# VH-VL binders against FAD synthase (ribL), part 18

Target 1, 153 residues: FAD synthase (ribL), of Halorubrum lacusprofundi (b9lsn4)
Amino acid sequence: MTRVVAQGTFDLLHPGHVHYLEDAATYGDELHAIVARRTNVTHKPAPILCAEQRRDMVAALTAVDEAHLGHPEDVFVPIQRLDPDVIVLGFDQHHDEADIAAALAERGIDCRVERASGRDPRYEDELLSSGDIVDRILKQRGSDCDGAREGQR
Short names: E, the ipSAE of ESMFold2; O, the ipSAE of OpenDDE; V2, 0.75 times the mean of E and O plus 0.25 times the DockQ between their complexes.

## First folded at step 4 (VH-VL; framework fv_fasinumab)

Design fb1 (from fa05 with light chain A50K; at its last look DockQ between E and O 0.08; V2 from the best seeds 0.00; counts 0 for: pae E 17.8 > 2, placed apart)
Fold by ESMFold2, look of step 4:
Structure fb1 (fold): chain C 153 residues (1-153), chain A 122 residues (1-122), chain B 107 residues (1-107)
Amino acid sequence: as target 1 above (153 residues)
Amino acid sequence: QVQLVQSGAEVKKPGASVKVSCKVSGYTLTELSIHWVRQAPGKGLEWMGGFDPEDGETIYAQKFQGRVTMTEDTSTDTAYMELTSLRSEDTAVYYCATDLRWGTGDYYFDYWGQGTLVTVSS
Amino acid sequence: DIQMTQSPSSLSASAGDRVTITCRASQGIRNDLGWYQQKPGKAPKRLIYKASSLQSGVPSRFSGSGSGTEFTLTISSLQPEDLASYYCLQHNSYPLTFGQGTKVEIK
């Protein structure tokens, strides 16, 4: 059996997340998703939702066989525990495949590293990032803090 | 490594209450789904209740409903089980046990505390 | 409630023997079953999860099988350190329920 790991923040779920996980699932028989904790999200705004809620939403996706919380200090702890055959990086994730492969090898994990394809919008007003969803909410439901035109709300 | 360290043995009179603690180390309490299991002397294991990560609430076995309260203090990473209106048949070793908060609910009871003997006498 | 009927309640076997312990659920539980070992005076330890998956660090002489309503724990060659009580646990639905246990003794 080929065990695949995908990892990410998975804050406000959007079709980009679903595409990533569906693409990752094609690399093996069993897809495990690791949901990053707030303390491990250093290159994005802090997630809106708690890790447990984000994990539960990811677990409900058809492509995902199991969803797990990440470790607060070491992102490789759940990967070591799962001992996957493949880790699939998100299309836009910063990590270099070679650097991840080296880190896995140093920990004794014999694991291929792949990268998922990206997803273009399929619908006119589709939002493909948690940030865009937050911005839309603030524009439509938040206090007006600056604006001269309709497009700021 | 997750470790579960429980409070020490207790002797109680019938009608009293007991509160057993279970301190988590190696993970934080919010990462775990803590359950409580007891074992009367010479008897088998009996599930009492625990945190259900799918619903985000505590579920109690019907037998103990109304007498048991399970709480968590995330500032100290300590879970508690309080059993009230104690009877002699509540004499048992009480264990905390955990699974990680994973989305499927598989993997129950991967780690166990050392157990706390509660004796209800007289 | 799902009742877990475990058999035998106790057994005595010689070192090297193959030992089987069975557990029957009162309704289908898929593979939501674990096997636990409890040595005298100690907390239980998980041996098997998902009915047949071996916990890391557990000797390969232990194996689990079954799905649905009937499950078996097998010790292919009993060792002196396997003296313990063994329990199945279903986690398909609340309340979580254990089998009544099987006490394994060495002749």
Scores: ipSAE 0.000, ipTM 0.488, lowest interface PAE 17.8, mean pLDDT 84
Fold by OpenDDE, look of step 4:
Structure fb1 (fold): chain C 153 residues (1-153), chain A 122 residues (1-122), chain B 107 residues (1-107)
Amino acid sequence: as target 1 above (153 residues)
Amino acid sequence: QVQLVQSGAEVKKPGASVKVSCKVSGYTLTELSIHWVRQAPGKGLEWMGGFDPEDGETIYAQKFQGRVTMTEDTSTDTAYMELTSLRSEDTAVYYCATDLRWGTGDYYFDYWGQGTLVTVSS
Amino acid sequence: DIQMTQSPSSLSASAGDRVTITCRASQGIRNDLGWYQQKPGKAPKRLIYKASSLQSGVPSRFSGSGSGTEFTLTISSLQPEDLASYYCLQHNSYPLTFGQGTKVEIK
């Protein structure tokens, strides 16, 4: 049995995430998704949704056999515990495959590193990032909040 | 692999405070989420509080808020639970507990301390 | 708060008997449920996690089932060493809550 690990924040789940996880699932027999905790997310704004909610959403996807929360301090702890055969990086994840491979080797983890394919929007209004979703929400609904505040003054 | 060793039995008077220790081995304290559970004699298990790794904070059961403080010393890999304003009903065995698995929300308390009996009597 | 109602509070059975303990949650908790065994004078030991997953080293006569609000711990063939109290634990949300416990006695 080939165990595959995918990892990410998976905030405000969108079709890009689904594509990533589906592609990851093709690399083995069992896909484990690791959902990063807020404490592990330092390279971008903190996720809107709590880790448990993100986990539950990811777990509900057909491609995912099991979803896990990440370790609060060390991203490699879950990897060590799962002992995967393949780690699949997201298309746009800012990690170099070689760097990850080296890090794994240093930890005695025998796991190959792959990268999932990217996904293009299928229609003009499709959003494939959590950040873009947040921006759209603010743009469309932010004015409503301002109006409500002005009415209470 | 993970071992939790707690401090010895305590006898306290009403109104006093007690501090129970839980020393961790096998893993570092920073890698674990320590929780505390107590059990009154002949009664069931009661969750008191524990560390939430998502928010990086300790969560206390409402029943104990204001009286309980959970702390950690990472230099000695020891967790502490202090309970103040002790009452007779606080007489119980107190356990520290954790999980070997990363915080998935699915793998709670697969490792326990041996328990610490705290007796509160006049 | 999520309340866990465990039943029965106690039972007495003979060696070899099938034993069933149930826990009911006041609201849906998915499979965020564990079962624990506590022998007299000892700390609890986890038997089942995620409602139905057997803890490593636990005899196969123990099994867990259920999801949502109804959960069951089953001992297919009760052994003398199974004399203990059993507890369910929900960890779906804080505060964590245990069932009241079931004391299992062997005839």
Scores: ipSAE 0.019, ipTM 0.646, lowest interface PAE 5.0, mean pLDDT 89
ESMFold2 (binder alone), look of step 4: mean pLDDT 91; pTM 0.934

Design fb2 (from fa03 with light chain D32Y A50K; at its last look DockQ between E and O 0.22; V2 from the best seeds 0.00; counts 0 for: pae E 16.3 > 2, placed apart)
Fold by ESMFold2, look of step 4:
Structure fb2 (fold): chain C 153 residues (1-153), chain A 122 residues (1-122), chain B 107 residues (1-107)
Amino acid sequence: as target 1 above (153 residues)
Amino acid sequence: QVQLVQSGAEVKKPGASVKVSCKVSGYTLTELSIHWVRQAPGKGLEWMGGFDPEDGETIYAQKFQGRVTMTEDTSTDTAYMELTSLRSEDTAVYYCATDLRWGKGSYYFDYWGQGTLVTVSS
Amino acid sequence: DIQMTQSPSSLSASAGDRVTITCRASQGIRNYLGWYQQKPGKAPKRLIYKASSLQSGVPSRFSGSGSGTEFTLTISSLQPEDLASYYCLQHNSYPLTFGQGTKVEIK
């Protein structure tokens, strides 16, 4: 049996997340998704939703066999425990395949590293990032409270 | 591999308190979710509560609300369960239990301590 | 609270027999159910997780089935070392609740 690991923040779920996890699932028989904690997200604004909610939403996706919370201090702990055959990186993840492979080798983890394909928008107003969703909410609903001044409470 | 080693047996009088320790080795306490389960002699298993180190919130079974406190010391990788106002019916073996998986597999109690017998007698 | 009703409370069977133990949940718990074995004087040991997934190292004579409110643990060919009490646990929601247990004896 081929065990696959995918990892990401998975904040406000969008079609890009679904594509990533579906593509990752094609690399093996079981897909395990690791949901990053706030301390594991260093290149984006902090996630809007708590880790447990993000994990539960990912777990509900058809492509995902199990979803796990990441480790608060060491991102490789759940990877070592799962002992996967393949790790699939997201299309837009900053981590270099070589950097991940080196970190796995340091820990004695024998695992192939792959990268998922990207997803282009399929619909005119489709949003493919949690940041874009937040921006849309703020544009449509932010600072407008039926004639009230901004910041009034 | 993870091991959970509990403190030794205790004998207490009614009205006293007991504090049972559960020392984690093989991993740090912050990598785990510790729960406490008790078993009266000849009886079944009863969940008492559990501590989630990420949120720092403890969920207690209603039966023990007001009498039980569960704490953790991450510097020593030790979890504690304190039960106050002991009654004779609190005589039981007290277990700590945990799982190393944090996703859908959480709360399956894959690892158990050896148990701590607490005897409450006059 | 979700009540777990386990049946039977005890049973006695011959070596080689097929044994079934049932847990009924008072509310739907999906597949968030585990089965545990406890031998006399020892801590419980997990046999089954997610209602039907066999824990690594557990003999294949053990199997779990069910979802929603009705769950079954089956021992296809009872062995002398299976003398134990067996418990189901739901972890769909707090408080976590065990069934009352089934004591299995070999006659």
Scores: ipSAE 0.000, ipTM 0.497, lowest interface PAE 16.3, mean pLDDT 84
Fold by OpenDDE, look of step 4:
Structure fb2 (fold): chain C 153 residues (1-153), chain A 122 residues (1-122), chain B 107 residues (1-107)
Amino acid sequence: as target 1 above (153 residues)
Amino acid sequence: QVQLVQSGAEVKKPGASVKVSCKVSGYTLTELSIHWVRQAPGKGLEWMGGFDPEDGETIYAQKFQGRVTMTEDTSTDTAYMELTSLRSEDTAVYYCATDLRWGKGSYYFDYWGQGTLVTVSS
Amino acid sequence: DIQMTQSPSSLSASAGDRVTITCRASQGIRNYLGWYQQKPGKAPKRLIYKASSLQSGVPSRFSGSGSGTEFTLTISSLQPEDLASYYCLQHNSYPLTFGQGTKVEIK
């Protein structure tokens, strides 16, 4: 049985995440998703949703067999514990496959590193980024907050 | 990867209390949700209670409320189940079971202890 | 409380036979159902999770199906080592509840 690991923040779950996880699932028999904790997210704005909520949403996807919270200090701890056959990186993840492979080797983990395919929007208004969703929300609803403040003055 | 090792068999008199331990290895206790299930001789499995990671609290089956207490010692990675006011009907094998902390509605009990026989007899 | 009605309570079949066990929930539980195998004198072992997902290391002759209120565990070709009791477990809501169990004997 081939165990596959996918990892990410998975904040404000969108079709890009679904595609990533579905593609990851094709690399083996069982897909484990590791959901990063807020403390592990240093290269992006902090996620809007708590890790537990993000995990639960990911776990609800058909392609995902199990969803795990990441380790607060070491991203490799869950990987070591899961001992996967394949790690599938997201299309837009900045990690180099060779770097990940080297890191895994240093930890004695015999795991193949693959990268998932990208996904293009299917329609003009489709958002495939958590950041874009946040921006859209602010743009559309941010003005409502300003109106409420003006009414209290 | 997760191992659960329970304490040994117990023989108790009616009215007494029993405390069963479940030591966790492979993962820390804080990473797991421990549940307890018992099985009377020749009978089916019965859920007694366990930790709900979503609510952050221990939930007990109504049948055992007031008599059962589930606790954890994170320093030793050991979970405990204490059952008081023992009756003959409490004679059973008691299991601790766990999964990696999942949300409500997820699947439980991918790991089990070996079981602890508790015999209640006069 | 959600009641799980499991059937049959017991069955006897020959090696190679197709075996089917059913669990019915008193209310909808989506796919929050697991199947467990318990061999004599041993702790239960999870076979199926999320109604139809096969646990790692479990033989492919085991399969689960169903959603909502009706669920089925199937052994496509019964093997001697499959002698055990089988239980369904709902995870939809507390209290967690097991089916009554099915004892599978081999002729």
Scores: ipSAE 0.017, ipTM 0.621, lowest interface PAE 7.4, mean pLDDT 89
ESMFold2 (binder alone), look of step 4: mean pLDDT 90; pTM 0.929

Design fb3 (from f05 with heavy chain S104T, light chain D32Y A50K; at its last look DockQ between E and O 0.19; V2 from the best seeds 0.00; counts 0 for: pae O 10.0 > 2, placed apart)
Fold by OpenDDE, look of step 4:
Structure fb3 (fold): chain C 153 residues (1-153), chain A 122 residues (1-122), chain B 107 residues (1-107)
Amino acid sequence: as target 1 above (153 residues)
Amino acid sequence: QVQLVQSGAEVKKPGASVKVSCKVSGYTLTELSIHWVRQAPGKGLEWMGGFDPEDGETIYAQKFQGRVTMTEDTSTDTAYMELTSLRSEDTAVYYCATDLRWGTGSYYFDYWGQGTLVTVSS
Amino acid sequence: DIQMTQSPSSLSASAGDRVTITCRASQGIRNYLGWYQQKPGKAPKRLIYKASSLQSGVPSRFSGSGSGTEFTLTISSLQPEDLASYYCLQHNSYPLTFGQGTKVEIK
């Protein structure tokens, strides 16, 4: 059995995530998704949703066999424990395949590193990033918050 | 990867208490949610209780509330289940169980202890 | 509480036979169902998780299906080593509840 690992924040789950996980699932027989904790997310804004909620949402996807929370201190701990055959990086993840491969080798993990394909929007209003979703929410609903504050004055 | 090793068989009288241990290896106890399941002779599996990482508390089956206490010693990676006011009906094999999932609210129990027979007889 | 009704309570079949065990939940449990095998004198072993996902190392003759309230464990070709009791488990909500079990005997 080929075990595949996918990793991500998976905040405000969107079709880009689904595509990533579906593509990852094609690399093996069993897909494990590792959901990063807030403490693991340092290169972008903190996720809106808690790790547990993000995990549960990811776990609900057909392509995902199991969803795991990341380790609060070391991102490789879950990988070592799962001992995957393949790690599939997201299309837009900044990590270099060679760097990841080297890191895995240093830890004695015999795992190949692949990268998932990208996904284009299927329609004009489709949002494929958590950040864009947040921005749209603020744009559309931010004014509602201002109105509520004016009414209380 | 995860191993659960339980304490040995116990023989108790009615009204007595029993404390079963479950030592964890491969993972730390703090990373796992330990649950307990028992099985009376010739009967089915019965969930007794376990730790819910989402709520951060131990949940007990109503049937055992007031009689069962589940504790953990993280320094020794050992979980305990104590059952008091023992009755003949408590005669069963008691299992500790956990799963590979970390911090999940859903429990698949892919790892089990070997079981501990507790016999309650006068 | 969610009641799990498992059927049949026991069955006897020959090697090579197709065996089906059913578990019914008293309310919807989505796919939060596992199947376990318990051989005599041993601890249970997980066969299926998430209603239809095969546990690593489990023979492909085992399969799970269903969602909501109706679930099925299938052994496509019964083997002698499959002599055991089988249990479904719901983990949709507390308290966790098992089916009554199915004892599978080999003729």
Scores: ipSAE 0.005, ipTM 0.593, lowest interface PAE 10.0, mean pLDDT 89
Fold by ESMFold2, look of step 4:
Structure fb3 (fold): chain C 153 residues (1-153), chain A 122 residues (1-122), chain B 107 residues (1-107)
Amino acid sequence: as target 1 above (153 residues)
Amino acid sequence: QVQLVQSGAEVKKPGASVKVSCKVSGYTLTELSIHWVRQAPGKGLEWMGGFDPEDGETIYAQKFQGRVTMTEDTSTDTAYMELTSLRSEDTAVYYCATDLRWGTGSYYFDYWGQGTLVTVSS
Amino acid sequence: DIQMTQSPSSLSASAGDRVTITCRASQGIRNYLGWYQQKPGKAPKRLIYKASSLQSGVPSRFSGSGSGTEFTLTISSLQPEDLASYYCLQHNSYPLTFGQGTKVEIK
């Protein structure tokens, strides 16, 4: 049996997430998805949804055999405990595959590192990132912005 | 296999403080979210507070705010609950209870200590 | 705070009986509810999580149902070893709150 791990924030689910997980699942027999904790998302806005909800949503996807909360302090704890044969990086994730493989090897995790394919937009108005979805919501439903109040006089 | 071993029974006078310990084995303390639950004789379970792994902070039930402190010593894998200004109504069995900080955690509570009886009497 | 109201507070039933215990939340908690069994002199033990998911190693006669504000624990065929107090716990939001408990006795 070949165990595959994928990891991501998986905030507001979108077709890019589904594609990533479906592609990752093709690398083995069971796919485990690790859902990042808010404390580990430091280079972009904090996720909107709590980690448990994000895990439950990811677990419901057909491609995913199990979904796990990530560790709040040590992101390698779940990976080490799962002992995967393959880790699949997201298409746009800014990680050097060799550096990830080296970090895993330092921790005694002997696994192959692969990268999922990208998903091109299929629909004219499709949103393929949680950030784009949030931006759309704010534009259509958000609080008054500085410019919006100037137009109300 | 995870085990939570608590300190022994204590008898205290009103106005005193008590500090109950909870030693973790089988896991390191940093893998667990430790919470404290008490049960007065013949009564139900009452959550007192615990560590929230999402925000990395301890949340206290309002009833105990200001007189309970929960701490952790990762070097000894031991969690502590200190309750001050004890009253006779604080006579109870105090449990540490936990779940994983990761994986299948956040469904509370897979593992429980054996309980520590604290008796407050004049 | 979310108040959890259990009913009944106690019951007495014969071995083989089907029994149900109900918890009502003062506001919606989705399926973030667990059921716990506490035998005399022992720490509680989780039976059910996510309202309806059976904990591994728990006999299949135990089941949970419900979502939102009303939840039930069912024991399809009561056994002598089921003598215990039963508690629901909501974890939809802090503070975590238990129901007041249901004592189950076997005749």
Scores: ipSAE 0.021, ipTM 0.666, lowest interface PAE 6.9, mean pLDDT 88
ESMFold2 (binder alone), look of step 4: mean pLDDT 90; pTM 0.933

## First folded at step 6 (VH-VL)

Design g1 (from fa24 with light chain A50D; framework fv_fasinumab; at its last look DockQ between E and O 0.59; V2 from the best seeds 0.00; counts 0 for: pae E 10.0 > 2)
Fold by ESMFold2, look of step 6:
Structure g1 (fold): chain C 153 residues (1-153), chain A 122 residues (1-122), chain B 107 residues (1-107)
Amino acid sequence: as target 1 above (153 residues)
Amino acid sequence: QVQLVQSGAEVKKPGASVKVSCKVSGYTLTELSIHWVRQAPGKGLEWMGGFDPEDGKTIYAQKFQGRVTMTEDTSTDTAYMELTSLRSEDTAVYYCATDLRWGKGDYYFDYWGQGTLVTVSS
Amino acid sequence: DIQMTQSPSSLSASAGDRVTITCRASQGIRNYLGWYQQKPGKAPKRLIYDASSLQSGVPSRFSGSGSGTEFTLTISSLQPEDLASYYCLQHNSYPLTFGQGTKVEIK
């Protein structure tokens, strides 16, 4: 049996997430997804949704066999404990491949590193990032603290 | 395998304080979410508070807010619960309990200490 | 706070009987519920996590079911060593709350 690991924040789910996980699943028999803790998301805004909700949503996707909460201090602890055959990086995680490979080697983890393909937008108004979804919500529903929310439509 | 070993029984007067320790072995303290649960004689279980790994802070039950402090000493892998202004109704067995800070989810309280009896009497 | 109403508060049954204990949550808690067994003088022991998942080393006569607001612990064939108090715990929201317990006695 070939165990595959994918990792990410998976905040507001979008078709890019589904594509990533479906592509990752093709590398083996079991796909385990690691859902990042809020404290591990330092390169972009903190996730809107709590980790348990994000894990539950990821676990519900057909491509995912198990979803796991990440370690709050050491992101490689779950990877070492799962002992995967393959780790699949997200398409946009390209700049991290060499760092991840070095970190795996330093920890003696014998695991192949692959990268998922990207998903182009399918619809003209499609949103493929959690940040873009949040921005859309704020523009359409958020209104400022003192302004009329409905009158700006 | 996680093991939680608690400090020994205490007898206190009303108005005093008690500090119960919970020493972790098998894992380091930073891998665990430590919670505290008490049980008055012949009564049910009552959650007092615990560490929330998502926010990296301790959450206290409102009933104990202001009287309880939960701390951790990573150099000795020991968690502590201190309860102040003790009353006779605080007589109970106090447990530490935990799960891992990571994995398939927080499966609350799959490991428990042996319990520490605190008796408050005048 | 989420109130957990556990029933019955006590029961007495013969060896071999099927025993059912229920917990009702005052609002939805998804599957964020555990079942615990406490034998006299001992710390609690987890039997079931995530409402229906059996803890490793727990006999298969124990099972859990339910989601949302209504949950059930079933002992399919009661054994003498099952003499204990049983508690549910919700961990959907802080504060974490236990049911009041069910004392199981063997006739």
Scores: ipSAE 0.005, ipTM 0.585, lowest interface PAE 10.0, mean pLDDT 87
Fold by OpenDDE, look of step 6:
Structure g1 (fold): chain C 153 residues (1-153), chain A 122 residues (1-122), chain B 107 residues (1-107)
Amino acid sequence: as target 1 above (153 residues)
Amino acid sequence: QVQLVQSGAEVKKPGASVKVSCKVSGYTLTELSIHWVRQAPGKGLEWMGGFDPEDGKTIYAQKFQGRVTMTEDTSTDTAYMELTSLRSEDTAVYYCATDLRWGKGDYYFDYWGQGTLVTVSS
Amino acid sequence: DIQMTQSPSSLSASAGDRVTITCRASQGIRNYLGWYQQKPGKAPKRLIYDASSLQSGVPSRFSGSGSGTEFTLTISSLQPEDLASYYCLQHNSYPLTFGQGTKVEIK
């Protein structure tokens, strides 16, 4: 059995996420999705939704066999324990395949690295990023947010 | 398999401070979320504080704010809980408890230390 | 803060009896509830996580049910070794809060 790992923030799920995970699933028999913690999210705003909620949403997708919470400090901890055959990067993830492969080799993980294809918009008003969804919400709803609840968890 | 071994029993005077240690084995401290729970004699369990893996920071119960400090030494895989300005009411068994910082979910307190009795008496 | 009201505070039952312990949350906590067993002089041990999932190594006579605000721990057939205090724990929100506990005695 070929185990595949996909990783991401998966905040405010959109069709781009679905495409990514469906494409990732084609590389093996079982797809595991790792949902990043807030502390792992860099170079972009923090996710709107808590990690557990994001995990539950990802787990509900047909392409996903199992969803996991990531490690708050070391992204390789869950990878080491899952021991995947294939890691599939998102099409727009900034990590280089060769860099990831090298990092895995240094840790004694025998895993190939692949990259998923991107999804083209299929209709005019389609939003394919969490940031764009947030912007749309702010534009339509103003400063109204439920962020206070997230801070209590 | 995670194991937590705590420091020995302490006897303190009111106003003093106590620092309890919790040494981790089986996993590294950086892989675990350490929490502290105490239990007064004949009473129930009370959460004092612990590490939140989502925010990557320690959260304290309001009751202990300003009086409790939780720290970690990753070089020795040891967690510490220091409680200052001790009162008679602080007499209790103190437990460190933990779970993995990642997984299918956050299943708090799968592993427990053996407990440390702290007695505060004049 | 979320308050966990556990009942009863204590009970005495005979071996083989069905035992039920209840926890009620002051607000919805989904399934973020665990059940713990504490034997005299020992640290607590987790029995149930996610309200209804049995911890590995725990006898099948233990079961958890419920969601939202009402939860139940059931011992289908009480055994002498089940003499202990039992606690529910919510971890939906900080601060984490335990129920008051239930002391189970064997007649």
Scores: ipSAE 0.018, ipTM 0.608, lowest interface PAE 5.4, mean pLDDT 89
ESMFold2 (binder alone), look of step 6: mean pLDDT 90; pTM 0.928

